VH-VL binders against Glycoprotein 24A (csbA). Designs and how they scored, part 5

Target 1, 102 residues: Glycoprotein 24A (csbA), of Dictyostelium discoideum (Social amoeba) (p16642)
Amino acid sequence: MVDLKITLVNEDGESTISGKGHPLPAPLIFPPIYIFRFTQYQTEGKLWDKNEFQIKSGKIEFDGEEYDIPESKGTWSKDDEENAIDVNLHLFRPPEKFFPKN
Key: E = the ipSAE of ESMFold2; O = the ipSAE of OpenDDE; V2 = 0.75 times the mean of E and O plus 0.25 times the DockQ between their complexes.

## First folded at step 1 (VH-VL)

Design Z8 (framework fv_telazorlimab)
Fold by ESMFold2-Fast, scan of step 1:
Structure Z8 (fold): chain C 102 residues (1-102), chain A 122 residues (1-122), chain B 106 residues (1-106)
Amino acid sequence: as target 1 above (102 residues)
Amino acid sequence: QVTLKESGPALVKPTQTLTLTCSFSGFSLSTYGMGVGWIRQPPGKALEWIAHIYWDDDKYYNTALKTRLTISKDTSKNQVVLTMTNMDPVDTATYYCARIRYSYGYYGMDVWGQGTLVTVSS
Amino acid sequence: EIVLTQSPATLSLSPGERATLSCRASSSVSYMHWYQQKPGQAPRPWIYDASNRATGIPARFSGSGSGTDYTLTISSLEPEDFAVYYCQQYSSWPLTFGQGTKVEIK
């Protein structure tokens, strides 16, 4: 189980989700949607009241490493089968630290 | 307003190299998510994607054409250049450049140039 | 590569009639776009991401679909709507277009 934290900034301010999780395997679609799965988590901020959101900026912290999130779009969803939450970032490119290069 | 315009020779001889320039205004290729693509259309036929270049200089080429293609940009001049080697009469087409935009609810080619007809003939 | 098949190749209709144009992909797509093209002109972005009208496009045009099956509908044809319509996927390299559906006057 690895520490994972995503901090997102939008029109309403800063929101975070933090806990234990991991990135899912590289997406099979283009433009890529990069999925971060949380198995244990806490949320702060208003962004999580809606399942679709715009991102002005943000940061991914995974196992002590850090990646800046550019202006983009995201969604989140529950996976009831696995008792997990997925944060889906619609990025132009994968965070190279967490995903193999295309 | 965003505009793009293609320029280059109207006539090319077989085996020669084609060089096309896309000149644009109203946006910058220093902006995250922006790019320029090239598309061609032979007379009476469907559209065919050729190549893409993005703000960070990442390049993509149509696999069927890739050995013949080079795409480059000059961000300071607002220009993208496509080069295609070993031209053949089957490469006769109208060549278009288009802006690529990625943002919060859109990914695609949203503004196109008028196109330039390139005829390959002896 | 993803192959896009448009049907029918030609629709011969009169003004006031409904037009339904299909685009089928050989595998699931993330972004499907539609373009309108008139003779001698560049293609114009028409519908983006399956169902969104580009700026200035009349409400009589609608797009729908997901996965592999997409449809462009013109609820009541106007004279200016007679053109070729192309679908285009933005999901996998190389980017591909359909062969086009020509909407022509009967």
Scores: ipSAE 0.008, ipTM 0.652, lowest interface PAE 7.9, mean pLDDT 86

Design Z9 (framework fv_telazorlimab)
Fold by ESMFold2-Fast, scan of step 1:
Structure Z9 (fold): chain C 102 residues (1-102), chain A 123 residues (1-123), chain B 106 residues (1-106)
Amino acid sequence: as target 1 above (102 residues)
Amino acid sequence: QVTLKESGPALVKPTQTLTLTCSFSGFSLSTSGVGVGWIRQPPGKALEWIAHIYWDDDKYYNTALKTRLTISKDTSKNQVVLTMTNMDPVDTATYYCARLYYYGSGSYWFDPWGQGTLVTVSS
Amino acid sequence: EIVLTQSPATLSLSPGERATLSCRASSSVSYMHWYQQKPGQAPRPWIYDASNRATGIPARFSGSGSGTDYTLTISSLEPEDFAVYYCQQYSNYPLTFGQGTKVEIK
């Protein structure tokens, strides 16, 4: 299980989700939705009070790599069967460090 | 204020290569998250996306036109250039350049657009 | 490629009337935008991401829809609203536009 942390800034300030997780395979559609699955996590901040959110800026930290999140939007959803949470980021350009081209 | 303006020939002969330049002000392609695209509109017809280029030099082409297209940028001059080979009368259209930008909505759109330049392909 | 079909092709109405413009996609799209174009002018950004009005666009304009079915509504037409409206998807390459709906004075 690898360390995964996403920090997001919006109108309400800074919010974070951190723990263990990994990115899911990159989508084949554009604009893409990049999914980060957390299997163990803790959250901070007001962003998680709603399932849909706007992003002014942010950062993804995974396996020692960092990626700055541009202005965008996202959602999060719970997978009760696997006891996991998916953070879905609507990013037009892939964070290539985590989603290599194939 | 963000403005874009297209320049190039008004008349092109069949089989020739068209070169169009988009000159812009009020933004830079050194800024992350910005791009410039080209859209055309034949007289009395719908809009057709041609190609676009992002700040990081990543390029996208309409698959129907891809073999004929080259898009490039000169960030220091605030210019984007489109080249289209083997022009045909059906390529007669007003050609627009536009900024690719988003307002945090999660999607790019074309905002603003240049005034457009009419390119007529005839012998 | 995703084909966008706009209906009706032409909508003939008088000022004060309600206009409803449809845009239907051949497959599900995540992002749909609308542009207004007047004769001799470049298209102008109007509604982004289905329902968000661009800066300066009057409140009488509203957008809605998801998946394959999207609608642009003008609650009460003003003289300056008579124009062609194009929908555009930003979900799959190639990027595509609808054929346009012309809102013209009766």
Scores: ipSAE 0.007, ipTM 0.627, lowest interface PAE 10.1, mean pLDDT 86

## First folded at step 4 (VH-VL; framework fv_burosumab)

Design C1 (at its last look DockQ between E and O 0.13; V2 from the best seeds 0.00; counts 0 for: pae E 8.5 > 2, placed apart)
Fold by ESMFold2, look of step 4:
Structure C1 (fold): chain C 102 residues (1-102), chain A 119 residues (1-119), chain B 106 residues (1-106)
Amino acid sequence: as target 1 above (102 residues)
Amino acid sequence: QVQLVQSGAEVKKPGASVKVSCKASGYTFTSYYMHWVRQAPGQGLEWMGIINPRGGSTSNAQKFQGRVTMTRDTSTSTVYMELSSLRSEDTAVYYCARDLSYYGAFDIWGQGTMVTVSS
Amino acid sequence: AIQLTQSPSSLSASVGDRVTITCRASQGIDSALVWYQQKPGKAPKLLIYYASSLESGVPSRFSGSGSGTDFTLTISSLQPEDFATYYCQQYYSYFTFGPGTKVDIK
């Protein structure tokens, strides 16, 4: 089932990753890189061809909540031990709906 | 105890470069983003860019792209901003400021460094 | 880029007056808005973050409100030390400052 969808727009157009995934716990320490972990996923679009990317705009959809991604940047990486892909987003505005406050 | 201390005032000629330093103390240097903000005499505040002291990644305001370089030295807890190809319009007080990290608010500011560009 | 405007650009008020300053964003920025106070010859001082949260050590006569595009800073009872220029700043996408509102005490 699809628990998490991230849509990113850059100069090459729209790119997506969707599938079984969740945000990792909110950063305990600075810097606040927001990590979205996927254990099952499908990708589309050219943005994923590079491990580092600029973002013009986008959207995160998780468990009925959504967050409009402003102009920003990000990366992706594999975690081979957990068999997962992490999408790392450098967001200056916290996606607070995904991370309940203390 | 938490403070940002900047280097002293500079007088430069057009076409030169200036490098302003900002030394942090009283907190974990690599845990907070650092910003540079300038203010021309009698004018408002203008954001120049941000540096992550962990790893040194930066993002600059488009207006300064190609002219501003930000670096840091974690061993001295110091960030640097270098502005090249100076013009008289670059005459301003330059501030470093610490980001609160979760709310994009600048809670600690340096004392400011006056940079005067004249012949 | 996100533009901020402030109103009024300047004002004069008496000690004890209620003062309101507005900031308008060119697009919705949720609550990603900050207020600063700056006195002549000094660095800016953080007053309000996340649109309405009061920074530690800031007098309770200061308050912030608003979300989306329209934001207000209120000083409930103006004091002589509140003579300053006030700036809003957004962090929704990169960082920009409003042009400032100068508050003079009559």
Scores: ipSAE 0.008, ipTM 0.643, lowest interface PAE 9.4, mean pLDDT 86
Fold by OpenDDE, look of step 4:
Structure C1 (fold): chain C 102 residues (1-102), chain A 119 residues (1-119), chain B 106 residues (1-106)
Amino acid sequence: as target 1 above (102 residues)
Amino acid sequence: QVQLVQSGAEVKKPGASVKVSCKASGYTFTSYYMHWVRQAPGQGLEWMGIINPRGGSTSNAQKFQGRVTMTRDTSTSTVYMELSSLRSEDTAVYYCARDLSYYGAFDIWGQGTMVTVSS
Amino acid sequence: AIQLTQSPSSLSASVGDRVTITCRASQGIDSALVWYQQKPGKAPKLLIYYASSLESGVPSRFSGSGSGTDFTLTISSLQPEDFATYYCQQYYSYFTFGPGTKVDIK
């Protein structure tokens, strides 16, 4: 587990999730799908009031690096058994930089 | 005109490394992912990896992880593929190919670079 | 890893023939399937993307269909310049190619 912060922007403003997380295995679909699991986290913003949402832009801060999130569709779900939350980002166009899988 | 021009043929010995270049022109270099694909004589196509010229991030096929390095030079619109610890089975034509923006399809191809590995 | 197979591996046909090539994925890939044409000594040429979308400049006699695991490339009326090897390729999970189908002149 490493420090992970995701910032997302839509028409309603900025939302963030931050804490201890890691990427999960995902198909390398073009454009990419990013999947993250958080085990300790805090959320801010209105996006998290919905299970599915549209994203205009955003960024991922991970291991001292920043990765762009272009227009995307986002979803999240809780795993009660693992006491974790999964965040899925389906990109609609190429990002500035590929987020590494690990 | 959009085109990819690759470096010339290489002859290497087993254990050596080879670095192939692919120069892009006619389009915005940093707006398209670039792939590397190889083809052994008389065989099919084999995907090696993908690079984002904008940030330099890469993703490689598991088969080549630890042995292939893809880089780019934005000032010259050139992508490089280096393959180390060469084996005879690495003998092949190596292609660079531009990704069609949203479909994981390779719409523009280089002319190919023949790499021969022999003792 | 997702594997692709093609059927047949090779076929012989005449000019004017209807040619059908099948590509099968080891698991569902939605419509993340591409078709290429390759002639000897040349780089592959993109024909179809997103399973059924025709690449610009490609003759309308080429068409693609299918979704999930089974896909088909069809040449409605084979022309002399169509004798080549055809490959399918998926991008659902990384990128992999089918083994190819060689179309020879009868």
Scores: ipSAE 0.532, ipTM 0.861, lowest interface PAE 0.8, mean pLDDT 94
Fold by ESMFold2-Fast, scan of step 7:
Structure C1 (fold): chain C 102 residues (1-102), chain A 119 residues (1-119), chain B 106 residues (1-106)
Amino acid sequence: as target 1 above (102 residues)
Amino acid sequence: QVQLVQSGAEVKKPGASVKVSCKASGYTFTSYYMHWVRQAPGQGLEWMGIINPRGGSTSNAQKFQGRVTMTRDTSTSTVYMELSSLRSEDTAVYYCARDLSYYGAFDIWGQGTMVTVSS
Amino acid sequence: AIQLTQSPSSLSASVGDRVTITCRASQGIDSALVWYQQKPGKAPKLLIYYASSLESGVPSRFSGSGSGTDFTLTISSLQPEDFATYYCQQYYSYFTFGPGTKVDIK
C-alpha cells in the first residue's frame, strides 16, 4: 500500500483525503477519468458532504511525488463491502506513474 | 503496419469550412486517443484538440472553441476535423496523430493535409 | 496555459558533435515532457516520452533528462540524418509545444 493524498479546492474551500491508496484501471474515455481507491483514510472539508463536485484546483501526492489537478470535476463513493472510498477525477491526464506501462 | 492516412490538399476562401479526414489501420481504432495538430508555413506545431474514438467525446484548445468540430466513424476507423469560418491565418498543414495512452506522446502521425485559405 | 521555451532557437553543428537542447516550462510539469524530431516536409517523429524514455526504434545516441521545469535533449554524436528541427511538448495540462530548435550543418 502506498501513501496517497488528494487535496481539492472548490467554492467551499479546501478538502482533503489522505491515507493508503492506489489507482484503479479506468475506461479509455475523454476527458480521462482517474480512479483512486483509499482503504485506510481520513477526510477533511465540506467536499465530502456530497458525492459530486466541481474542482477549481488541487494536488495529488502519490508515492512521494506531487501532481497538480487542473479545473475539472469529480465524484466519490463509499464501498461499504471493502471499507473503501473511490475518488473519481475527470482530469486531462496524469503522468504514467499512476498506471502500469504494460 | 500501423498507419494514419489523411485526405488531400484543400484550397478554401475566407469564411468557408474545411473537413479533413484521417483513416487509421493496423491497430484497434477505439483503444487510442487521436489528436489534431497544425503547422503554419515556417512556424511551429500547434495543438488543436483531442478525440476519444470509443465514445466520440472531444476537448479542443481554447483558441479553436466554436470553430473546430471533431468526429469519428468507427465502421471506417476514420476521424474527422472540421474547421469553420476560415481565415488566412488558418493556412497550415493539418496532422492527425495517435496518442500513446497515458503518456501524451504522439507516436504515429498522418502525412499531413495542406489547407490554403486565400481570396 | 503552460508555455514552453527552447534554447537555443537554432544551432550549427558538425557530424560527431555532442548537441544539447534545452526546454523550460512556465510551471512544474513533473516528467510530462515529450521530444520530437521533424525533417522538412515530413510529419514529426516521436523520440522521447516521459522526459527520459526512449521510443522503440530511436537510436541510443538520443537521450532526455530533467524534471519539473528544466529539460534537456542530448544527441551524443550527431549523424547526417539528425539535422532537423526538435520540439518539446508537455502533457501535464492539455498539450503545448515549444517553439522548436533548428539544428543546421556548420
Scores: ipSAE 0.015, ipTM 0.608, lowest interface PAE 7.7, mean pLDDT 86
ESMFold2 (binder alone), look of step 4: mean pLDDT 94; pTM 0.954
ESMFold2, look of step 6: ipSAE 0.007; ipTM 0.642
ESMFold2 (binder alone), look of step 6: mean pLDDT 94; pTM 0.952
OpenDDE, look of step 6: ipSAE 0.022; ipTM 0.737

Design C2 (from C1 with heavy chain S57Y; at its last look DockQ between E and O 0.07; V2 from the best seeds 0.00; counts 0 for: pae E 8.6 > 2, grease 21 > 18.9, placed apart)
Fold by ESMFold2, look of step 4:
Structure C2 (fold): chain C 102 residues (1-102), chain A 119 residues (1-119), chain B 106 residues (1-106)
Amino acid sequence: as target 1 above (102 residues)
Amino acid sequence: QVQLVQSGAEVKKPGASVKVSCKASGYTFTSYYMHWVRQAPGQGLEWMGIINPRGGYTSNAQKFQGRVTMTRDTSTSTVYMELSSLRSEDTAVYYCARDLSYYGAFDIWGQGTMVTVSS
Amino acid sequence: AIQLTQSPSSLSASVGDRVTITCRASQGIDSALVWYQQKPGKAPKLLIYYASSLESGVPSRFSGSGSGTDFTLTISSLQPEDFATYYCQQYYSYFTFGPGTKVDIK
């Protein structure tokens, strides 16, 4: 069963990545870049063929919560040694439900 | 007490620049974004921009791109906003405000700095 | 950019009245909506964040509701200290303030 799923829509259609993953700590970098690390995952769709991509819309599902992704952009990077992928999303509105409140 | 204390009022001529300071105290300066918001007399609030005090990175509202520069000094926990090429319509009270993390709400505001631009 | 409108632009009310102020966004903004109170010569004061969450120290007579495009600030029983201007603000994409709603003594 998966605990993190990201669905992204662009000009080429819908693309997904899902599996075992978690958000990294909230960013202190502007523009805000939110990083979602997957340590076990499956991908589908053409968006992942490029390291950088535009996003028309999307959704993040994590730990029973969801966040609708507005028009934005993102990148990804892969660590073959850890068999992990980081999905970096440029979201001005924080996905605050994925981070503990102080 | 968590506080933001701003520099005093300024009177400027058109074409000049103004630099307003905002000193933070009572919290970890580099853990919160800082915003600048202005309010012309009798008018509403207008967002100008945001600075991340940790790295000094900024983003400005499109209306002010090219005229506003935000900087900070982590050793004094102070943010600065400089507005150049001043015009009469820049007459306003300028506020710094701390972002309430994860909710985009401004929970702590400076007292405001009146900047008057007159010929 | 996301525009916010507020209704009414001003109103007159008596102590004890129930006051309702609305804020409308030009596009859906989920619950990324904030309410402030401002008195003349003072900085704005945070009342409500995330559309409906009451900021610490704000009296319980204040409440917020709504999501998407339509949001409401309610003061259940107006007090003398509540005569002020109220602003909504969104943070869904950058930051935008509504034009304000002035609440005056009738």
Scores: ipSAE 0.008, ipTM 0.635, lowest interface PAE 8.6, mean pLDDT 86
Fold by OpenDDE, look of step 4:
Structure C2 (fold): chain C 102 residues (1-102), chain A 119 residues (1-119), chain B 106 residues (1-106)
Amino acid sequence: as target 1 above (102 residues)
Amino acid sequence: QVQLVQSGAEVKKPGASVKVSCKASGYTFTSYYMHWVRQAPGQGLEWMGIINPRGGYTSNAQKFQGRVTMTRDTSTSTVYMELSSLRSEDTAVYYCARDLSYYGAFDIWGQGTMVTVSS
Amino acid sequence: AIQLTQSPSSLSASVGDRVTITCRASQGIDSALVWYQQKPGKAPKLLIYYASSLESGVPSRFSGSGSGTDFTLTISSLQPEDFATYYCQQYYSYFTFGPGTKVDIK
């Protein structure tokens, strides 16, 4: 569990989620699907008003590294049993730098 | 034993909606993705979409976008697939299938649900 | 979207025969290929995943090979219970199935 920050941009502006998180396994699909779980987090921006949203661009800051997020579809949901929140990013195209596989 | 049990056969008229259920048992429901696949009589298999039971994230085949909705109920380990604006071409057996540990392979299948669309 | 084709569409064979079915992808999919067996009125059964990995419980007479765009499913010695339709499926980009190959008794 390390510091994780996801910044997403769409027509409504910039939104962020940051805190303690880690990647979760995802199906081996190309382009990839990124799944992150946060156990401690803060959200900012209009994207979080809905559980599903479109993404124009963004970036992931994880353990001192940055990864670009291209056009994507995003979703989030809370897991009350684990007291966590999951963020799913379905990329529409491959990024320049892939987020490391979990 | 691991198994998927689907709801019974449906008969619908064009323009109506149908909601098929798939109850999972014998394994940790939220640890496996679930797929929906259909097969028209005498035809091949057609992938419809995928759902992550953990968070409810879904992704559909382009062909069904705007017409298919996949949901889940973690308390009952059940996944649902609703198809709206039904047409005769939607007549088919609908299957739910568990994804094998992220390998994109469907190792466990429901028994199938026949949906007939006719005026 | 990635398209899959299969060859042949159908074939007739006898018990004991060696049967080979081909699956071709419209573009490279590495080893993201799966094979299923389906009998009339039944759900498909997983045979091979990751192009060549045999699913647990599947007889060793079944084998898969290939990478990139060309893949093959081989039944070394056809048994009575093997008469069915076989489908390939890719999971490289989303999920799509081949049209299927029906194996009939000669």
Scores: ipSAE 0.016, ipTM 0.702, lowest interface PAE 6.4, mean pLDDT 92
ESMFold2 (binder alone), look of step 4: mean pLDDT 94; pTM 0.952

Design C3 (from C1 with light chain Y92W; at its last look DockQ between E and O 0.04; V2 from the best seeds 0.00; counts 0 for: pae E 12.6 > 2, placed apart)
Fold by ESMFold2, look of step 4:
Formats: C-alpha cells, structure tokens, sequence
Structure C3 (fold): chain C 102 residues (1-102), chain A 119 residues (1-119), chain B 106 residues (1-106)
C-alpha cells in the first residue's frame, strides 16, 4: 500500500521513496523543513546510497495532489526496530505549493 | 507545552561520576534528537554529544569519548548523560537541548544542571 | 573539525545603536549556521537558524546574513533587553559553537 511518494532529482538522476508515510512535526521556519517518516516503503535510485545529499528539484505526491520541492539539502536515517526511515529536507527557497502538513 | 526539565545540582569529588537526567514533555519524544551541551563558569558553550531517542544510538564529541555515556528511557521520555572520571575542569552547567531538525538548531533547552567538582 | 570565531569578543553600546557581530567558519558550511542569545543564569535562546531565518517570537530587529564562511548577526536598534552574550553555532559537520560576543551597556 502506497499513500505517499517523493521523487528527488540530483546529478546522478532520479531517486524515489514511496510507501505508507506521513509528515513529522516540524517548527515553523523559512525556508521550510519537510520531515517524513515512511514505513512499508520502497526506494529506487542512487541518492539513498548516502545519508546526506543535495537535490536540484523534486515533488511530493499525496492524496492525488502534487507539491513541488525546490533545490534542497537532505538527510535520511533508519530505525531498524520500527522498520522505518525518516527523510529530512531543508529547502533552499520556498516552494510554489506548500505541503499542507507544515 | 514543550519543555525539558533537568535533575538538580550536584557536588562531586574528583574521580567520581555524575548522571544528569532530562525529562521531555509536550511533544513526541522519539521524533527529535537530543543533545548535551555544557558551559563552564564564565565560559562559552561546548557540545558534548547527541542521542537518537528512537533507537538509543549516540555520537560523542571526541574530547569526551571514553568518559561520557548517554542513554534514554522511552517509557518516561527521559534522556541521561553520565560523565565519569570527573576533574575540576568539568565544573559546569550541563544542558540538554532538542534538535530543531535532524542536523540543525537547538530550539528547546533544559534549565541546566550545575555540577561542581571540588576537593 | 570546523572552528568558529566571533568578532568582536565584546562591545559596549547604547540603546538605539545598530550592532553587528560577525562569525567566521574555518571552512565552508553553506548556510548551516545558527545564532543564540544568552542572558546570565539562563539557557541559550534560539534567534536565527539557517543563517538568516528568524525563529518564531524573535523581534524583527534581529537579522542574520551570510553563507560559506562569513556570517553576520545584526540588531538594527538595540533595546535594553538585548544586552546579552551572542553565540554562533554550525551544524554542517558535527556541532561547534563560536566563543561568544558580549554586548554590554555603554
């Protein structure tokens, strides 16, 4: 079951994560920080080979809507006990369409 | 509201250990990293280490490796920092602080715990 | 290891003055720079994150700028409650703090 998909683009190409996911609480800051927790997920692409990365662009697909991700810096971490992965994106500029969980 | 409440002041002799607690409330304890930072009297801030409360993994500043141990208890939403082989230069206020992001700014600080090492 | 320096180490100023404090990193850290205010006997308070983003509840007279290695905190019109010590902190590689800048009443 897939209810959240994030596509990230960098110099190595396109990478994705999809699965049962939801945003985590984040402070109200600018530029925004997006934090997502995924369980029951699949990853594709080279971006996930390193815990820290930069992207040129991306998008969030949720509930039939798309939300842009501008140039950003990101990290990910796993919690093996919960079989979860957290993806943290520090946007370098405001998106055109803010994801509603911030 | 979000807050971090630390244990009370301690007085220790050189060579002893001290264990400071930091209880979190008002937020999901396992969703944010926690840091320990100290400040000797009249001096600046010094980062000691970080704990991921979800899995309990830690990373310590090299200066404190071998002397600092950080743990947590998810059932009480509490992190602990234990510093061993105390010296007089370890006299300081010790703070816990919540990480605003997974590698970022510290937005919530505990009130601080004074640890005095003398005689 | 990334070292931070701050200038000046201390300054005296009057209410209403424009105050600038600089922080320099020993290597590039993009915008991974944070500013804190600390008053005697209190924990530090977050002012600015990501070099220039103002934390909620912080007065607009505070601003941050810079990227790479050189960063500035500015107080456009100093108020009585702004007499404090100001610290920069980086999070690009582990965490380090600058030595602090004390702002005193002239």
Amino acid sequence: as target 1 above (102 residues)
Amino acid sequence: QVQLVQSGAEVKKPGASVKVSCKASGYTFTSYYMHWVRQAPGQGLEWMGIINPRGGSTSNAQKFQGRVTMTRDTSTSTVYMELSSLRSEDTAVYYCARDLSYYGAFDIWGQGTMVTVSS
Amino acid sequence: AIQLTQSPSSLSASVGDRVTITCRASQGIDSALVWYQQKPGKAPKLLIYYASSLESGVPSRFSGSGSGTDFTLTISSLQPEDFATYYCQQYWSYFTFGPGTKVDIK
Scores: ipSAE 0.005, ipTM 0.598, lowest interface PAE 12.6, mean pLDDT 86
Fold by OpenDDE, look of step 4:
Parts: sequence; structure tokens; C-alpha cells
Structure C3 (fold): chain C 102 residues (1-102), chain A 119 residues (1-119), chain B 106 residues (1-106)
Amino acid sequence: as target 1 above (102 residues)
Amino acid sequence: QVQLVQSGAEVKKPGASVKVSCKASGYTFTSYYMHWVRQAPGQGLEWMGIINPRGGSTSNAQKFQGRVTMTRDTSTSTVYMELSSLRSEDTAVYYCARDLSYYGAFDIWGQGTMVTVSS
Amino acid sequence: AIQLTQSPSSLSASVGDRVTITCRASQGIDSALVWYQQKPGKAPKLLIYYASSLESGVPSRFSGSGSGTDFTLTISSLQPEDFATYYCQQYWSYFTFGPGTKVDIK
């Protein structure tokens, strides 16, 4: 696990999730789908009031690098058995910088 | 006018590397992804990889991972494709092609670069 | 990886004929399908994108249809300049080309 921070922006403002996380395997689709699992995390913002939301923009901070998030659809779900949360980002267009698969 | 102009034909020996260039003009270079596609003599088209000229991030076909490197020079609006550890089966015409935004279609193509690998 | 097949692999036709080429994907790709035309010694030319959208400058005799796994390229009335090889290409999972369909003069 490494430090992972995701910042998302929509019409309601800015929301963030940060903590210990890692990417999960995702379907090989273009534009890509990003899937992240957090085991220790904190959330801030209104996006997390819903399990599904629209994203105008955002960024991923992972392993000292920054990656942009274009217009997207976001979803999240909790895994109570693993005490984790999964965040799915379905990009509507190619990103400025591809997030690595590993 | 929008166009892609590639470097000239190459002749290489097995085990060598080849670097093909693709110079873009007539449009905003950093606003479009660029693809590399090859075609062996008498064969079909084969996608090799994609590069984002803005930032230089890339994604390669699994077949070429570890053997292909795509780079760009924004000051000259040029994309490069380097293929290492060349084999006879790498003999092909190599094309650069601009990505049609949002549609994963290649709307502008270079003239192609013939790369011949022989002992 | 998603595989594309084309049918037929080759065909012979006459000027004025209606020509139909099929492209099949190994799995559903929605409308993420593109068609190209290629003539000997030349780079491919974009014809159709998003399964059925006609590229600017392409004659209206070309049309594309289909979604999911089965797609079709149709030339309503074959012209002399249409004898070439046609390729489909998907962009749902990375990028993959079909094997091509060669259209020869009868």
C-alpha cells in the first residue's frame, strides 16, 4: 500500500479521498477505467453522499506523480469484510497523462 | 494543410534498433494523440502504440512491450518510434497516424517508412 | 484482447455493384468501430468512425452500420476508384484491426 489521493470536481465543488490505497485490475477499455481500493482513508466533500456521480475534472496523486482526470463517471462501494472502499472512475475521454496499470 | 511526414527507409540487421520520425504540421501538435501502426509486406495493419504529445505518456501493444519506445519533441512537432532487438519479421512499412479526438479513429496518416531487417 | 474477423476475405465485383463487407468482434464493443480504405503503396484512408459516421470528404455511397459485435460497411454503387482493401478497427480495448477485405475488379 502506498499513499494515494484522488481529487474530484463537479458542480457541487471539490471532493477528495486520501489514504493508503492501490489500483485494482480494470477492463482494458479506451478511454480507460481506473479502479482504486483504499484500506485506510478519509473522505471530504459532497461527492461521497452518493454512490454514483458525475465528474468534471480531477487529479490523482500517486507515488510522487500527478495524473489528470477528465470528464468522467464515478462510483464507489464499501467492502465491509475487508474494511476497504473501491472507487471506480469511468473516463469519457483520454486523459492528459495515462495512469500506470501497476 | 494538415500532414505527417516520416523519415526515410531503413535497412537494419537482426538485433539492431531503428528509430523512425514523424513530423506534424498544419495543426496544434499537442492537442492530438499519435499512433504507430505497421504493415508487413502483403499483410494487414498492426497497431503498435499510442503517445500523448502533451506530457509524453504512452501505451503500447502487449506484443511490443519492452521493445518499443515512443517519444516526442514538442519544439519540432515530431514523434519518434524506436524498435529494438529487430527480427526479420519486423520487416514492414511503419506509419504514424493522428488520432481523431474522442473517436479512436486515425484521420491523418504519414506516408510510411519501410524498415527492412535482413542478415 | 479483442479479435476482429472480416467476411469475405476477398471479393470480385463490377462497377455499379452493391458491395457489403462484414466485421465481427470477439466481444461487444458498442459502436467503437472504424473503417479504412487502403490502396497499394498508400497509407490507409479513414472512411467511417463510430460505426456509422461518415468522415468528411468521403463519398455518400459509403455507409457503416451495426453495434455490439456485428458491423457492416456498404458501398451502394461501386466506382472504379473503390477497388482496394478495406479494414475494420476497434478502439474499445486498445486498438485492433481486422484482417482486411480485398475488393477486386471482376
Scores: ipSAE 0.022, ipTM 0.699, lowest interface PAE 5.3, mean pLDDT 92
ESMFold2 (binder alone), look of step 4: mean pLDDT 94; pTM 0.954

